Miniprotein binders against Protein EXORDIUM-like 6 (EXL6). Designs and how they scored, part 39

Target 1, 305 residues: Protein EXORDIUM-like 6 (EXL6), of Arabidopsis thaliana (Mouse-ear cress) (q9m8t8)
Amino acid sequence: REPPSQIPNGTLDLSLLWYGQFTPTQKERVHDFIESLNFDAKEGLDPKVSAWWKVVESYQERFEVKDIYRQKKSNRTVAPRIKVKVVRSYVDEKMKYGKELTMGNGEKLVETAIGNMSKVVPVVLLSAQVRAHGVGFCDGTCQHNALAKIKGQKEPRRYIMVSNPEVECPGECAWPFHTADKGPRGMTYQPASGEVGADALVIQLATGLADLATNPDLTKSLFKSETTPYNDDVKKNHESSSMYIVDPATKCTRVFGSGAFPGFTGRIRVDPITGGAFNSHGINHLKFLIPSIWDPKTKSCWTPM
Key: E = the ipSAE of ESMFold2; O = the ipSAE of OpenDDE; V2 = 0.75 times the mean of E and O plus 0.25 times the DockQ between their complexes.

## First folded at step 22 (miniprotein)

Design a42 (from a35 with M28L M66L; at its last look DockQ between E and O 0.81; V2 from the best seeds 0.73)
Fold by ESMFold2, look of step 22:
Structure a42 (fold): chain B 305 residues (1-305), chain A 98 residues (1-98)
Amino acid sequence: as target 1 above (305 residues)
Amino acid sequence: DKITVTVRVTDEGRTKTFKFTVDSPEELREIMERIREIIEEMNPREVEITIHTSDPELAAKFAMELAEMFRRMGFTWIEIHMKITNGKLTVEIEGERD
């Protein structure tokens, strides 16, 4: 069998755990954002959420991916696509571990999100009812991207944890939808969804997904199947990646458009119907405000506008 | 020290420019009314408002009020951009409509 002419699409399968009570808008907003990552129809409005995701995908133009599929080293090869799917949603509205999470209980939520699935990324979403400081939020951190050791598993599992910040630390982690803790306070916008928590969750999830999907540790799970077609040598240790940038969306925290500076998001549009702030479009003409991503080619934060 | 507001209105390829200088936040309400009157009288398809100031919080508040005015007046493209040049803040608010 000859090498494929294009590297096959990667897949990022998400298992969502909703801890606490969320409104229908919050749940729909997150699902609509995830679906919008895959939406690249010509008829869609620009800038697209999927154009933002293509910057994330471009990090996979690296030697390790080409080596998996035994492709020629070439700067002409287009980065592979990464399709993002929610393969499970689990809801714990009663909050089994209460409102005050510890690191240990947070890890148990990750284990629950994994369940018996060997190749998912667990995403734990904490409602506004949860005091998440015990798992590392609200001290310069608005999403959590980490490794957990799971009993009975050979490799540690990478996970995302996000928290609706509208109660605990809105000035830090729901900005620009809440008055900032520091700097010019007059740059507070309305969320395009109508709910601070819904659009803040999208920002935090977008940040976590971008940081996770650009991490070279995830490359094997994105592209290698159980029936690896061509390259058995990918299990060998590679000492470096030519384009590795640690957490490139977190590196661009609070940058949403060109010309951003402390207290100002950068270039932004205002929805004429709702008054909500946005910088991108997704499915169903929905408008989103999403963070930027560090682009190592330009040595700057890539913004939708 | 001073806040300079430039209003550019465009229709059928014709652009007119109006400039205002204010020394206090209270004068901004009067400028908002004058901007509304210009837009009503000229019925432009495009409006660009540029604010030069050393007070970024006041300029941001004014920009958001202008964006709301554009919404109520039927503008369907509303954009805000800011930059800092030589220690001065420039804020641009753009509105377009059919």
Scores: ipSAE 0.652, ipTM 0.878, lowest interface PAE 1.3, mean pLDDT 83
Fold by OpenDDE base, look of step 22:
Structure a42 (fold): chain B 305 residues (1-305), chain A 98 residues (1-98)
Amino acid sequence: as target 1 above (305 residues)
Amino acid sequence: DKITVTVRVTDEGRTKTFKFTVDSPEELREIMERIREIIEEMNPREVEITIHTSDPELAAKFAMELAEMFRRMGFTWIEIHMKITNGKLTVEIEGERD
């Protein structure tokens, strides 16, 4: 079977589950960020969220395309685009499983987010009022990119779970918009949205999305066409490749610009109007602070700035 | 340890540089006022302030205060850079306005 000349564009259809009470700003900020991923901002608004997402997309070229397309003498490998869309949004303000989540309840939330949709990526967002320690948050991280076994499905499903850390562990997961609990005191900024929880939530979501989109398991699902022979052997080779790093955004946690070191974000811009810190532009001139991504070629964290 | 503050102002291709050396955090407040006076008097479109110190917390605090000052003065572009050189922290704050 001839390898395809071009990897088709992929689509990530997100199913959002909002667990708990969220502010309008928090909801809007998440939606705006997601829409910014594939939005080509007007000239003069650099850096761009979309440029950041292009780096995420480039992982497909680096790992899969090389193996697939190196066989074809065509020097023009165009990295496939990953379009991200919200296809479902469900709100559980009553919190069916309570404020204190267990791992078991967490899995049920993932199931709820999937519903009857076979091709969606479930994204579970936990509000500030939720105690998420039981699902592994506030212990070094406030986001998960993981696999869950879903009843009735043969294959596990990849999901993202993120928590608003504003109340439970702001010093751990809301930096640099809150003073860090650990490490040197350094730079602390205002959030561009005006809400610590909103911008912190976006950082977690961005991390989760980047980690998910660069995962080889997802690539298989996104670009596997009935007509494209996906060499399963490529998976083994990718895992063995010294250049492949799992969770590249997580690896670059707390790096937001060039020159970052403990207590300092690196190069950053300050919004003259809000006083908030940002490193990228999204839709409608919105400003975001987004995490860095590991570049396996340079062996460094790539930053928008 | 001495704190070195360098102020570079640029307007229409003309650049002036001011260098201050202080021995205490209290003196930094005085320097901030001097910086304000310089900016107000010269009314530059571009300002670059560099802080070199062994005290990262002090540098961070001062940088944020300067950024706020730039906001108040109507700068529309504000950027903060940072690096460690020879065990000392250098923080650079840049502002631009029309």
Scores: ipSAE 0.760, ipTM 0.919, lowest interface PAE 0.5, mean pLDDT 88
ESMFold2 (binder alone), look of step 22: mean pLDDT 75; pTM 0.730

Design a43 (from a35 with A60S; at its last look DockQ between E and O 0.91; V2 from the best seeds 0.80)
Fold by OpenDDE base, look of step 22:
Structure a43 (fold): chain B 305 residues (1-305), chain A 98 residues (1-98)
Amino acid sequence: as target 1 above (305 residues)
Amino acid sequence: DKITVTVRVTDEGRTKTFKFTVDSPEEMREIMERIREIIEEMNPREVEITIHTSDPELASKFAMEMAEMFRRMGFTWIEIHMKITNGKLTVEIEGERD
């Protein structure tokens, strides 16, 4: 079977589960950010969230396309696009499993987010009211990109779980919008949205999405066509490749601009209207602060700024 | 350790540079006021302020105050840069307006 001349565009269908009470700003900010991933902003509004997402998309070209297309001597490899869409949004304000989550309950939330949909990526968002320590948050991270075994399914499902850290551990997961608990006291900024929890949540979500979208397991699911022989052997080679790094956004945690170092975000812009810090533009001139992504070629964290 | 603050103002291709050296954080308030006066008097379209100090907290606070000042003065583009040079922190605050 001849390898396809071009990798088809993929679609990442997200199923959102909002666990707990969220403010309108928090919900809107998350939706706006997701919509910004595939939105080409007007000229003059650089840097762009979409440019950041293009870097995420480029991982497909670096790892899979090289293996697939280098064999065909075609010098023109177009990186596939990853369209991100919210296909379901479910709100559990009552918090069926309570405020204190266990690992077991966390898995149930993932199951709930999947529902009867076989091709969705579940995204579980935990509100500030939720105590997420039980699911591994507030211990170095406030987001998970992981695999869960789902009842009735043979293959594990990849999911994203993120937490609003504004109450439970703002010093750990809300930097640079809150003073960090660890490290040198450096610069602290105002959030562009006006809410620490909203912008912190977006950082976590962005990290999770980038890590998920660059994962080779997901690539298989996104671009597997019945006609494209996915060589499982390629997977093994990619994992062994010194150039492949798992969770490239997580690796670049706390880097938001060029020249970043402990206590300092790097190059940053300040919104003249809100006074908030940002490094990218999204839809409708919205401004976001998004994490950096590891570039295996340069062996450095790539930033929009 | 001495704190060095450099202010570069540019208008219509003309650039003026002011350099301030202070010995203590307490003197920074005076410098901030002088900077304000310079900007108000010259009414430049572009301003670059650089602070060089071994005190990261001081630099951070100063940078944020300058950014806020730019915001209040109607600057529409504000950017902050930072680097470590010779064991000291350098923070640059840039503002641009029409």
Scores: ipSAE 0.769, ipTM 0.925, lowest interface PAE 0.5, mean pLDDT 89
Fold by ESMFold2, look of step 22:
Structure a43 (fold): chain B 305 residues (1-305), chain A 98 residues (1-98)
Amino acid sequence: as target 1 above (305 residues)
Amino acid sequence: DKITVTVRVTDEGRTKTFKFTVDSPEEMREIMERIREIIEEMNPREVEITIHTSDPELASKFAMEMAEMFRRMGFTWIEIHMKITNGKLTVEIEGERD
């Protein structure tokens, strides 16, 4: 059976649940960031959000993925494109399960984001009104990329949960837009959107998407088709290879540009219009601050700038 | 120990350099005003401001104030770069305008 000449392109379908009250800026910022992942116009301002996303997509050129698609290790292939789409956006301003999350009602939020859709990634966005300590936020973790068991499904579902950190733990999870809680008190910048919570949500969502899309457990759901050979057994045998890095964006936490060190973001730009810090451009000339991604080839963080 | 600030202004490929040595953070306001005066008088298209210090909070405040100054003066490209070597912090703030 002859392997394909390229790893197939994929689609990442997102189902967003907006839990609690969000400002229009927060909602629009997140949607604009997601759209910017797919935006690859030649005549755009650099660095691009889509160029950052291409680094995430390039993880599919790893040996483990090539072997899954029955390609020779030495074959040169073009990295697949992963189109990111919002297929549902549900708003629960009344917070049906309350403001204090536990493991139990956290799982119900994931179930709600899934609805009856069999092939989506649920993304739960928690407003600043929500206390998320009970599901692990603000204890070394600023976004959740995890598995949930869903009623009526044999296999657990991977989900992303992010929380507007401006009330609960801004010094941990909204830096550099808030003074850090621990460690050196380095640089603090203004958010380009004008709202700490909006730009912090983008950093968290970007981190979660990058960590999710590079996870080999998701390869089957992102890329497998009935006409493309797919070897499930290789996936299990290569999870620990030197080229596989768990959560590569989380591994580069607090790195936003070249030359970063504790308390300092690395190289960034300041928007002359808003005064906000950014390192990338999206749709409509919007400016975003997005995290770096670990590059196992260089053994360092790939930075937008 | 010592704080040094270097200002390089460039217009039409010609660069002038101004250097300031500051013994304490309290003198920084005067240096910032002097920098503003240089830029206003010379009206350059490119400015690079570099601070060398062992005080990271001072460097951060200085960099953000210089970036805001560039913004208010009509600079359309504003960039901050940083490094640390043996406890000495170098922060460079670059401003460019048409």
Scores: ipSAE 0.755, ipTM 0.910, lowest interface PAE 0.8, mean pLDDT 83
ESMFold2 (binder alone), look of step 22: mean pLDDT 75; pTM 0.714

Design a44 (from a35 with L89I; at its last read DockQ between E and O 0.85; V2 from the best seeds 0.84)
Fold by ESMFold2, fold request of step 24:
Structure a44 (fold): chain B 305 residues (1-305), chain A 98 residues (1-98)
Amino acid sequence: as target 1 above (305 residues)
Amino acid sequence: DKITVTVRVTDEGRTKTFKFTVDSPEEMREIMERIREIIEEMNPREVEITIHTSDPELAAKFAMEMAEMFRRMGFTWIEIHMKITNGKITVEIEGERD
């Protein structure tokens, strides 16, 4: 029997722009969530944020990344690990482009998050003071995973934009930490961090990261290194697969646990100390509520619980 | 529509079951107090409270009130399960303590 092949591990280097004013809890929560993606120690509490991230990583088996790297054929493939790191943070508390964002100003924020770095994923975090309807928030979407044209660059850059929705659209984008503005007024929970905005940011960032890391357009960026050969022709053949899943975390919006239905998150736990709702653990036994991810094998949303 | 509440209390492998049928949402406060009394009298290590209803706002409110009751009573594992079948909502609230 052939030993299972292993796709090389990759990295996802994030450059954060904090646009507007954020509480220490909001900043710490986001950083702790990102660190928790990489945390898989046996002594950690289950369900783990990293177990959820492994579902994201498993999408690389669907893209047959082993063929991209010209490795031996195998009837088994071991999914790679994708380490997520924050390599730069920018802070703009004075909000250089104002509080009312447009598509044009939104792209300027992406440019700021990129700086002079060619191999980062810019992540723009908008504070509650920012009205983000003009860049697409609060009209059916609560995070943005998209391409931006950057002045002076030929190729567009993939970015993530998330907003603290406590002011503009809490019923749409902070649920379940705020009563829903549409559909049955079902479950409403306390956030495990103690702040609605902090835990809403985590849900939206988790969604954006999962949608980005499962996108076949980014497979080359995730796994190409100067020491690992890469075959672009194989990538082209696999990009049009009928099994391509667009934005698999967004596809599972409002599903957080098994048994979910409109107004109801699915299975969750309640922290006996804080009363906060959660479905996963990260570093330092921190508790998170994170979204589910479409699983093409089961044709259903994969949930931590 | 008919509202049913089932309470299962377990201690050292022994389980007792209490079932309540409620004709209206107005009776729910009485049932919640009776549930509190059962748990105080029996001091169980495990409790499962299940509500069946077609009313989503009632189901959600009941579940969160029972979870908060478990917190106040010192339960250290608190979990909520849910499903819907043919318009009937089932929510199960589980509590465990040492």
Scores: ipSAE 0.849, ipTM 0.941, lowest interface PAE 0.4, mean pLDDT 84
Fold by OpenDDE base, look of step 23:
Structure a44 (fold): chain B 305 residues (1-305), chain A 98 residues (1-98)
Amino acid sequence: as target 1 above (305 residues)
Amino acid sequence: DKITVTVRVTDEGRTKTFKFTVDSPEEMREIMERIREIIEEMNPREVEITIHTSDPELAAKFAMEMAEMFRRMGFTWIEIHMKITNGKITVEIEGERD
């Protein structure tokens, strides 16, 4: 079959595992954020979460030149869209594997999130009740974007795991809604949702999603059907040294607007009603604070503001 | 190091600028009160407050307090800008209302 002349749109199906007890606000905020990624309402207020996600999508342009039969005629390279959907949401309030996570238990959580679904991206969210030091959280890590070997599967699966930012290194993971633990205290804002744990969680999730969606491994998940065997011989030639970076959102950690420096987020807006800080709008005019993304073209962190 | 606070008030195309220089953080309270008085008296639609200092904690605290003040005064648009140049911090707090 002739390769398609255009890179098809991809779908990122998320399976959420809520491990422990979460507030309704946390759950709602996560869902609202995810729905905001592909919400392209023309009448919406700028800047938009969807515009941020378009930057993430633009990384797909680095897709193997050989497969990019970009229409020779139009100099306009249209990046494929990545539609993000929650296809499963599972809550384990009983915390089957306990409150103290080990590496082994962490893998089991990922497995639980995957279930019987072969194409889903598992997202494991850990509640405040969970101690996640055993799986490597804190010490500069607020979220995991990694590969896990799943029992019975030949290929490792990419997953996102997020610890609770209120209890797991809040000075780092809950910033800027918590005082910074390193450097100047700097700016400390109110969360737009009213809950530090909810908005900080979204920041970490957003970081993880952006890093995951820009990862070369995504090509396997987005463009291959369950029935199409992955041809390992496809040389990953999309790695041009100048445009390929790993974890572009993580690279731009703590940058939320232009002019950011240690202790200072950069340009930010304050909701006059809630007092919450935000830099983007999502569905139904919801306000979010989302991280920046490295732009390899400009060699700078792209910010909504 | 001296702390400089600049207040720019705009109403109907007319702009007034007030500049305050203080030597200590303790004097900032007085400045904040003066700012409040200026805004209340002039009832402007647009206000821009800028602090210039080498003290990051002071800058941050002041900015947050000003943003809150704007919120309480009924400003419907609030934005904070910030930059660092040669160890000096500049934070600008902007407010707009109808």
Scores: ipSAE 0.850, ipTM 0.952, lowest interface PAE 0.4, mean pLDDT 88
ESMFold2, look of step 22: ipSAE 0.819; ipTM 0.934
ESMFold2 (binder alone), look of step 22: mean pLDDT 79; pTM 0.771
OpenDDE base, look of step 22: ipSAE 0.849; ipTM 0.952
ESMFold2, look of step 23: ipSAE 0.819; ipTM 0.932
ESMFold2 (binder alone), look of step 23: mean pLDDT 79; pTM 0.776
ESMFold2, fold request of step 24: ipSAE 0.841, 0.844; ipTM 0.937, 0.941
ESMFold2 (binder alone), fold request of step 24: mean pLDDT 78, 79, 79; pTM 0.762, 0.767, 0.771
OpenDDE base, fold request of step 24: ipSAE 0.831, 0.836, 0.837; ipTM 0.947, 0.949, 0.950
ESMFold2, last read: ipSAE 0.831, 0.840, 0.832; ipTM 0.933, 0.940, 0.933
ESMFold2 (binder alone), last read: mean pLDDT 79, 79, 79; pTM 0.767, 0.770, 0.777
OpenDDE base, last read: ipSAE 0.831, 0.833, 0.837; ipTM 0.947, 0.947, 0.950

Design a45 (from a35 with M64L; at its last look DockQ between E and O 0.92; V2 from the best seeds 0.80)
Fold by OpenDDE base, look of step 22:
Structure a45 (fold): chain B 305 residues (1-305), chain A 98 residues (1-98)
Amino acid sequence: as target 1 above (305 residues)
Amino acid sequence: DKITVTVRVTDEGRTKTFKFTVDSPEEMREIMERIREIIEEMNPREVEITIHTSDPELAAKFALEMAEMFRRMGFTWIEIHMKITNGKLTVEIEGERD
């Protein structure tokens, strides 16, 4: 079977589950960020969230395309685009499973987010009022990119779960908008949105999305056409490849600009209006602080700045 | 350890540089005020402030204060850079306005 000449563009259809009470700013910030991923901002607004997402997209080229397309003498490998869309949004303000989540309840939330949709990526957002320690948060991380076994489905489903750390563990997961609990005292900035929880939530979501989109399992699902034989052997080779790193955004945690080191974010811009810190521009001139991504070629964390 | 603060102001292609050396963090307030006076007097479009110190907390605080000063002075572009050189922290705060 002839390898495809071009990897088709993929689409990530997100199903959002908002568990708990969120502020309008928090909801808006998340939506604005997601929309910014595929938005080509006007000239003069660099760096861009979309440029950051292009780096995420480039992982597809680095790992799959090389193996698939190196066989074809065609020097013009165009990296596939990954379009991200919210196709469903469900709000559970009553918190059906309570404020204290267990791992079991977490899985049920993922199931709820999927519903009857077979091709969606479930994203579970936990509000600040939720105690998320039971699902593994506030212990080094406030986001998960993981696989869940769903009843009635043969294959596990990839999901993202993120928590607003504003109340439960701001010193752990809200840096640099809150003083860190660990490490040297250094730079602490104002959030560009004006809400620590909103911008912290975006950092977690961005991390989760980047990790998910660069995962080889997802690539298979995104680009597997009935007509394109996905060589399962390629998976094994990619896992063995020293160049493939799982969760490249997580690996580059706490790096937001060039020159980052403990207590310092690296190169950063300050919004003259809000005083908030940012390293990228999204839709409608919105400013975001987004995480870095590991570059396996340079063996360093790539930053927008 | 000595703290070195360098201020570079640029307007219409003309650049002036001021260098301050202080022996204690307590003297930094005076330097900050002097910097303000320089910027107000010269009214430059571009300003670059560099602090070199072994005290990262001092550098961070200074950088944030200078950034805030730039905001108040109407700068529309503000950027903070940082690096470690010879065991000391260097933080650069840059501002630009029309």
Scores: ipSAE 0.753, ipTM 0.918, lowest interface PAE 0.5, mean pLDDT 88
Fold by ESMFold2, look of step 22:
Structure a45 (fold): chain B 305 residues (1-305), chain A 98 residues (1-98)
Amino acid sequence: as target 1 above (305 residues)
Amino acid sequence: DKITVTVRVTDEGRTKTFKFTVDSPEEMREIMERIREIIEEMNPREVEITIHTSDPELAAKFALEMAEMFRRMGFTWIEIHMKITNGKLTVEIEGERD
């Protein structure tokens, strides 16, 4: 008998650019969420943010893409562990490119987040002071997981961009922490952190990270192993598979629990201490509201609750 | 459409059920106060409140106010469930305390 096959473990290195002014709560919330992907909440506190991340990690196995890494044949596959860490933070409180962003200035922000670090995923966080409509926010889009052409580099770079939506489009991008501006008016909750912007940023970042980590084109950089090389031949065949979908967390936008429908989050808990809504536990007894992940086997959103 | 509210209070495996039917959202404040009285008088460890209505704003407001009531009364587990069937909303609010 043999041990089950394993997709290689990896590390997702983030370089953060904080563009504009953020409260200490907003910065700590983002960092605490990232740590909660890597470390379990106290035993007995369920559902866990880390368990949600394991669903993301298991996504490749659910798509039956284990052959991407030329692993031994087995009916048993062990999902990878993807460690997420912040390797650099840049802060621009003065907003060098102004408060009204364009596509051109947006690309310069991505370049700034990258700096000279060739192997990072740049994450640009826009403060509430920033008018981000010009870079595509607030028009059906509350976070970006996209490619940018970087001066001096032949290949485009993947990036995540999120925006504190408290001022510009809270009814679209801060729901459920603000009344929705479209559809049936339904549930509006308090943020568990006490700040709409902090918890909205977590939802957006969680969505972007999940979509990035499930993308087959990026899994080679996430799995740094010499013993399980990437198989480009399987990649080409997999891209036409009816089971594969792009951006599975974005596909479940506004679904936070079982039973969700327009205007209503689905099953959710209310924190007895803060009154804030949550569906998962992180480190240090923290509580988070995080998105669902599309499951192609069940043809539905996998929900934390 | 009529608004139906069902309150189930449970202590040590014994459940009592109270049902309210009203014709207008204005009467909901009285129902919420009656629910408070039931919980105060019976001191249950588990409460489930279910509202059936076709008015989504009413259901949302009711659920949030009941969750806040549970917080003030010392419930340590507070959960909201929801379902829509044939245009009718069912929202359930569950509270547990020691």
Scores: ipSAE 0.771, ipTM 0.914, lowest interface PAE 0.8, mean pLDDT 82
ESMFold2 (binder alone), look of step 22: mean pLDDT 75; pTM 0.720

